# VHH binders against o26223: the designs that were tried, part 37

Target 1, 191 residues: o26223
Amino acid sequence: MKLLWTSQHIKVTVHIDGKVSKMDVLEAIKTRRSIRKYQDREVPEELIDKILDAAMCGPSAVDERPWHFIVVRNREMLEKIPEVHPYGAMVKDAPVAIIVCCDSSLEKIPGFWVQDCSIASQNILLAAHSLGLGAVWTGVYPLEDRVEGIRRLFSIPEHVIPFSVIPLGYPAENPGTRDLFDPDRIHLEKW

## First folded at step 19 (VHH)

Design UA6
Fold by ESMFold2, fold request of step 20:
Structure UA6 (fold): chain B 191 residues (1-191), chain A 122 residues (1-122)
Amino acid sequence: as target 1 above (191 residues)
Amino acid sequence: EVQLVESGGGVVQPGGSLRLSCAASGFTFSEYQLYWYRQAAGIERELIATITTGDSTWYVDSVKGRFTISRDNSENTMYLQMNSLRAEDTGLYYCAAQHSETFYGSPQFDYWGQGTLVTVSS
């Protein structure tokens, strides 16, 4: 994900659409926040490709890799998501959303697909953050009304399970960093 | 530690207007998803409006175009402007808050108010 900038000393005019982040991984994990306000600014396809590449790098149960991703940019479709997911109102204001799905025909270990798709979803959040984007995970599975609503809206086949909807864009808010380390959650050798 | 206090309820004629407020203390209001619920007698609470940390809004169909949710983070207050009130709008109105780092919306929110009564009667 290393981006090389063209020097103007070679008489080349470079137009960049934003700062590319080369954030340390620990810093990315510690500073990532859920972002629900976005600039009126397109997210380039190249950044979506990088995010999805990162999503697919996650481990999965017995390497089953059950995930599929739907990239949604159509304004009408983004506006309909809150109709089946009222707690996802910000999706209609995002330039793009990614729907993380499980293809159950790829599942090798029953029930582990939830962990698999959770890993992919979190990787999307971290990759977006490292690229200067803001994102938020809006839960779909296991809430049956949301699962069926999203499946119907996007014509997702019966053997494919929508897991999460992740709107993203260039952030228009900065909620700050939280300090959540709690030593009482750490147990040495035994409970 | 944390409190949500609704106010502005009362008795109003059909077609009238009312503005509800929800004041918060003990947390950074701007980092919370905010919600209005309504409960008629003998019925479960119904989600009627939401506003995100980014000011995106959602309304249940029965109140679209009549109700407006808003927030003022500098005053730690959320509002529900209710216009063109109908008898069916009668009930207890609750505000609720949930921290922005949630990925599941739920009626099991971090904080709830005690409710403010709205009565629409002729």
Scores: ipSAE 0.609, ipTM 0.834, lowest interface PAE 1.9, mean pLDDT 88
Fold by OpenDDE, fold request of step 20:
Structure UA6 (fold): chain B 191 residues (1-191), chain A 122 residues (1-122)
Amino acid sequence: as target 1 above (191 residues)
Amino acid sequence: EVQLVESGGGVVQPGGSLRLSCAASGFTFSEYQLYWYRQAAGIERELIATITTGDSTWYVDSVKGRFTISRDNSENTMYLQMNSLRAEDTGLYYCAAQHSETFYGSPQFDYWGQGTLVTVSS
């Protein structure tokens, strides 16, 4: 049975009208793009709360939930992040950023915290997109210079590991959609 | 075929100016983060400037206030305006591109140019 994947052009109808149309989860996943340009507009605290709620809803190893989040709105701090994270240039131009961290004292299974924080980070991106915001994942861990740079900048204790920096804002770019489905990556029953 | 081709290098006196160009082809230019690297003799390659898909820019401290990175998506070209050039700016300058959906910034880019030589000498 050849599943004829009809390329349904998911028309991302950006309803210009203030009603945040509820985006379904599959639409959010398929239409999400990294956004690095933001409007000169503040993100309401209510939306950040919803995003953080979503960030904490993912699974974790043995339900250890080791994640912490630093919400950064201070312009001086946002402008300093690129000094320790060159690939985070867009952070200085964002109205807000979330730093995802791991508290190692909460870790129950060694090494799985990376998966836990990855799930949290991806949920932030999807939630932001579903709410009409743009975001991008800037990797911090496992690059030592970035980890220590962020640690020093935000006075993060030694037992807490910075994992990712995610700037957010109302999008001011439209990078389009991607079709990345590859049937050659699917194996049935065996390799 | 994907190509990044640097141009604009040459010999200039201290205090002089150069404008480098990086012409891209074979990929969707507007979907890529762009980078300038340089390599001086006997020194490791260093990142000197970046420009995002959203036109956010970053500079290494040694070139701040002197160099300006820009892009023209309509021409598939990135630029580096270099003013107040110094002897220590001498080196091979490379352009690089990384897709916007990459969350890991590393010296492993999707595409590299061959480089253009900049020599600052009296």
Scores: ipSAE 0.800, ipTM 0.905, lowest interface PAE 0.6, mean pLDDT 92
Fold by OpenDDE, second read of step 22:
Structure UA6 (fold): chain B 191 residues (1-191), chain A 122 residues (1-122)
Amino acid sequence: as target 1 above (191 residues)
Amino acid sequence: EVQLVESGGGVVQPGGSLRLSCAASGFTFSEYQLYWYRQAAGIERELIATITTGDSTWYVDSVKGRFTISRDNSENTMYLQMNSLRAEDTGLYYCAAQHSETFYGSPQFDYWGQGTLVTVSS
């Protein structure tokens, strides 16, 4: 049975008008792209709250929910992040960034916090996209220099591990969508 | 075929200037983050400058104020303007490209150039 995947070009009509058209979950997943250019426009607190709400809705090991979030709007701090995170150059040009962290004291089972924070980070990206924002996941953990750099910069306690930095803003680029479906990666019943 | 080709290297006196180019072909240039690396003799390769798809730039401290990274997507070319060159800037300069959907800020790149030699000597 040849699953004819008709590539329906989901036209993401970004309505410029203040009405945040809500994407369905599949649309958000399929059309999401990393965005590294932002408009000179502030992100309303309401949208950040929605994003953070989404970030906290994901599953976690034993429901440990070890995540913390630092919301950064201060220009000076945003400008300093690239100093310790070279791959986060766009952070200095974003109106806001979210730093996802793990509080190790909240772990119930060791080691699953990476999955937990990954889920939270991905939910941030998807939520941002669904709300008409652009975002990008800049990895901090497990690179020690970045972990320590972000820790020092934001005075993060030793038991808390910075995991990712996610700049957000209204997108000023449109990289298009990608079709990454690969049937060769699907195995039925066994490898 | 994917190619990154560096050019513009050469011998220059201290205080001099060079402009490096990295010409790309065989991939969608505009969808890639771009990087300049350099490797001096006996020293590990180091990241010196980056430019994102959104034209955000980053520089290592030692080149700040002296080097400028830029890109021209219409020409599929990245540049590095190097001013006030110093002896310590001597090395092989590499361009690298990483797809925009890569979130691992790791020194693993999709494509590398062969490098161009910069020698700063009196």
Scores: ipSAE 0.667, ipTM 0.857, lowest interface PAE 0.8, mean pLDDT 91
Fold by ESMFold2, fold request of step 20:
Structure UA6 (fold): chain B 191 residues (1-191), chain A 122 residues (1-122)
Amino acid sequence: as target 1 above (191 residues)
Amino acid sequence: EVQLVESGGGVVQPGGSLRLSCAASGFTFSEYQLYWYRQAAGIERELIATITTGDSTWYVDSVKGRFTISRDNSENTMYLQMNSLRAEDTGLYYCAAQHSETFYGSPQFDYWGQGTLVTVSS
């Protein structure tokens, strides 16, 4: 027998266009897409604050919370990211990017920081989506050339590990939703 | 069944131009990141240009200002316009495609063409 996962409806408060609205969390998860085309429009600081608050709400191994976030709005710096991350060409066209980092001195349980920062990164994507923004996760760790390139560009110290670069902005594309549920991936009681 | 086919390679003199094409069959480009790579003899394959689903482009320094990547999603074709060619541009040119829902970015395990040869010689 296959078990369909069901979550409780979780509504978050979203401030859009002067109105507070609530988006169902399952809707946000199912409709989030990677967005690589952005309007020429600034993202207000208060939206970035809400996104980072959401990022820090994730669980972490033994509550170690090893994450740090670099908010990049400087045009010159955004344009340099593709020079060390060629697969992140869209970053130069984004109004802002968030770099998710691990401070290894905050690790309490070795080796779980990747899970911790992955949770924070996905929460950034979902929070941005719920606020009417589009974002994409561009991978940095564990690809050493990307890690060293981003570390060099942003003067990140050796005990801090850049994990992901997430450009975001008001979307200028709409790829639509995907139907990816596959019940054959669900196993009841045993493999 | 899925196929990428490069064309437009050939022999040119230094300073000349070529236009490469990459035609897709078996899938639609509109949800794919697209790439041009090149490989000179004895050298590892090098990424030279990218174009995203949002038409953002990137070029390696050695081709900036000389090469232009573009895409025509209605014809499932990507192009590389190569101007002011140099002897160092000689090599096999590959197109590659990767689905847009990726955070990896490199198409190492995605769709690749077989390559088209460009020779720049006097």
Scores: ipSAE 0.608, ipTM 0.824, lowest interface PAE 1.8, mean pLDDT 88
Fold by OpenDDE, look of step 19:
Structure UA6 (fold): chain B 191 residues (1-191), chain A 122 residues (1-122)
Amino acid sequence: as target 1 above (191 residues)
Amino acid sequence: EVQLVESGGGVVQPGGSLRLSCAASGFTFSEYQLYWYRQAAGIERELIATITTGDSTWYVDSVKGRFTISRDNSENTMYLQMNSLRAEDTGLYYCAAQHSETFYGSPQFDYWGQGTLVTVSS
């Protein structure tokens, strides 16, 4: 009995210029790029909700799900983020940003929260792309100055660790796609 | 061969202006975030300005309102317009480049220039 793993093609409906397109998960992964230029266009709350839903669907260590999300739309706050995160310059030009955080009180196994929040962050990027938005992962943790900067800026309690800042918007750049497949990185059975 | 070459440095009086250039070759310039660093004598190298692939800019407080970073992808060149120069702006100025798919903003860059010297003195 060949278990035909029916690859459930998760098709996401993307509104691109008023057209609904479906993007499968492999397409989303392969075509995703970091986007740092955005249109002067608001992102509907519905799309943010879908993105956050996707962010919470990833696995985590012993299902600890330690992630929290701060959704930032306030222009003043968006403009302040680059002051503590120079590599987040594009955040001030985005209509919205999501800050991914870890609540350390939810951590069950030490250290795995980084993987958990990474999975959540990547799902945000993929979901955004699948929905016709552009996004970029700006790393906060483990750089202490950025962690503390974001903590202070958003009054994040000590037991909560800001992990990433992800600006989102309708893309205003198209960097193309990359083919990064490298068979030399694949080892069969042994190194 | 990948290369970043800074130019435009020199000696200028306080209140004067300089325009630095960073000419890039050997890589896809438009796919990189670009950075200006400077290092004064006896001082650690500091980030002073950045420009993203989407032309978003950032400045350190000490140069805000005086310096302007820009890029011309058609010419593979980044610029730093420096106005109202001060003695404390004296130093070696470096350009750096980081690929757009780098999410970890560390002072580790894909490419560095050799630097151009800026001296502000009366």
Scores: ipSAE 0.728, ipTM 0.878, lowest interface PAE 0.7, mean pLDDT 92
Fold by OpenDDE, fold request of step 20:
Structure UA6 (fold): chain B 191 residues (1-191), chain A 122 residues (1-122)
Amino acid sequence: as target 1 above (191 residues)
Amino acid sequence: EVQLVESGGGVVQPGGSLRLSCAASGFTFSEYQLYWYRQAAGIERELIATITTGDSTWYVDSVKGRFTISRDNSENTMYLQMNSLRAEDTGLYYCAAQHSETFYGSPQFDYWGQGTLVTVSS
């Protein structure tokens, strides 16, 4: 067993069989941070596949699973994303990005696709973190300029709605952890 | 108390340079995305430059190659180096900050400055 340390001092255990040890789900949730700086290192396809698998494991309204994913590695395309998404400047510096989309033709219950794609997006973030990668959720929907910008850039059909752009890479920043527990937000039996 | 205070504005001739500063206090500066906005008279406020916590930058086309956004986390200060200034760059310049754990961008920010006036005139 070989121990690898990321720039975030995240312990990644590589097993002899080539499998990467994953952190437990609670640790992933508690220690995840938005990462906007990445190493000059490619993300293996195997890790992207695992992340996408995780993205599709969440619940959805009536199990409609309306999500689609565009995996972007082309440097020219990554560099163009900030032109239509100014708040996604880090995308141009990432080795890969995942665009989460909704196929509206798959929607069964109106409006729930936002929850479905949110769950998928969050699972991408958690999975990435558990695998020793950094990621950040950059919101596209419901901002019309971003939605149409991404649509045009990637020739996305009208019935498909881009929801989020998630750049990923090996982290090159360490923002630390946050303690966000607030007991005042917990109400027992009544407000 | 949270504060963003812009400085460095003034009157300059076309082709001149200014360096704006945004001094921050009262929050963890290094955990925020930073933004420069400007508002010309009679025109809607526009985003002109951004810098992420990872030092990725973005510029609106009209200022590309002329303006440079930067940050110094040790000084809790953001900068905007403005070169080759033009009359159309005249306006009130605002700094803004948004926490890094946001997935939502503009127009809502956690913090705004009061602005510094830049006037480019002959």
Scores: ipSAE 0.811, ipTM 0.907, lowest interface PAE 0.6, mean pLDDT 91

Design UA6
Fold by ESMFold2, fold request of step 20:
Structure UA6 (fold): chain B 191 residues (1-191), chain A 122 residues (1-122)
Amino acid sequence: as target 1 above (191 residues)
Amino acid sequence: EVQLVESGGGVVQPGGSLRLSCAASGFTFSEYQLYWYRQAAGIERELIATITTGDSTWYVDSVKGRFTISRDNSENTMYLQMNSLRAEDTGLYYCAAQHSETFYGSPQFDYWGQGTLVTVSS
């Protein structure tokens, strides 16, 4: 028997916002929805640490791990994000946001950092959901006006590329589950 | 068949008010991001207001404090209350909708209306 933390064999039940912290991975993937309405409730630093730990567990091209994360809690900064990202209006109402960035100086294989940061971004969404939080991925890269706007707001250096802004908080909405399985997208043995 | 239909446009004096409506048929508003765009003659269509599925709003600076976007999901209708109208508010007003499971946002929307004309003139 191993005395290690695992999502599969949690021995101590932790209740967060009325939810047990244990969740099957397939359940998390199938039930995660984009959440854009949040309770007026602080997200503890400990939960953000767990989410970022999960974000860094993803694979990356040649293990390059090019990601950096900016954690934004300052109210005035959160309110400024929609000024350069009008389609991210909900960010100003979130208690916290995570900006996923690529540090191009860590890139070992050109052209794979988008995949790397996409993996980290999706892990943030799933980890938040498993902890009883709601989140949404708002795209920044490759939209140049959004990239430059976010870079300016957060003093991000030229070799670092802001990829996504992910507001999160305890959800104040409950959209239903979608059934999107389409067997016509599955090809056996060949196209 | 899925449609967005704007209404409430017309001719109004400077300083007046109008309320625009956007009614959806064939889909459920509650899962959609909703938008108002404006197009004046000879100018590119501009985003003027947004409302998320969570009712967070954004306004372009030229309409802040004068325009209010709202939605009523039970009626499948979105509104734009336009107060203190000015001559520069004259134009064709479009509503648009985009499904909530997007990380991209404009400029690719699932649905557009045909527009409703607002004319602010003496």
Scores: ipSAE 0.592, ipTM 0.828, lowest interface PAE 1.9, mean pLDDT 88

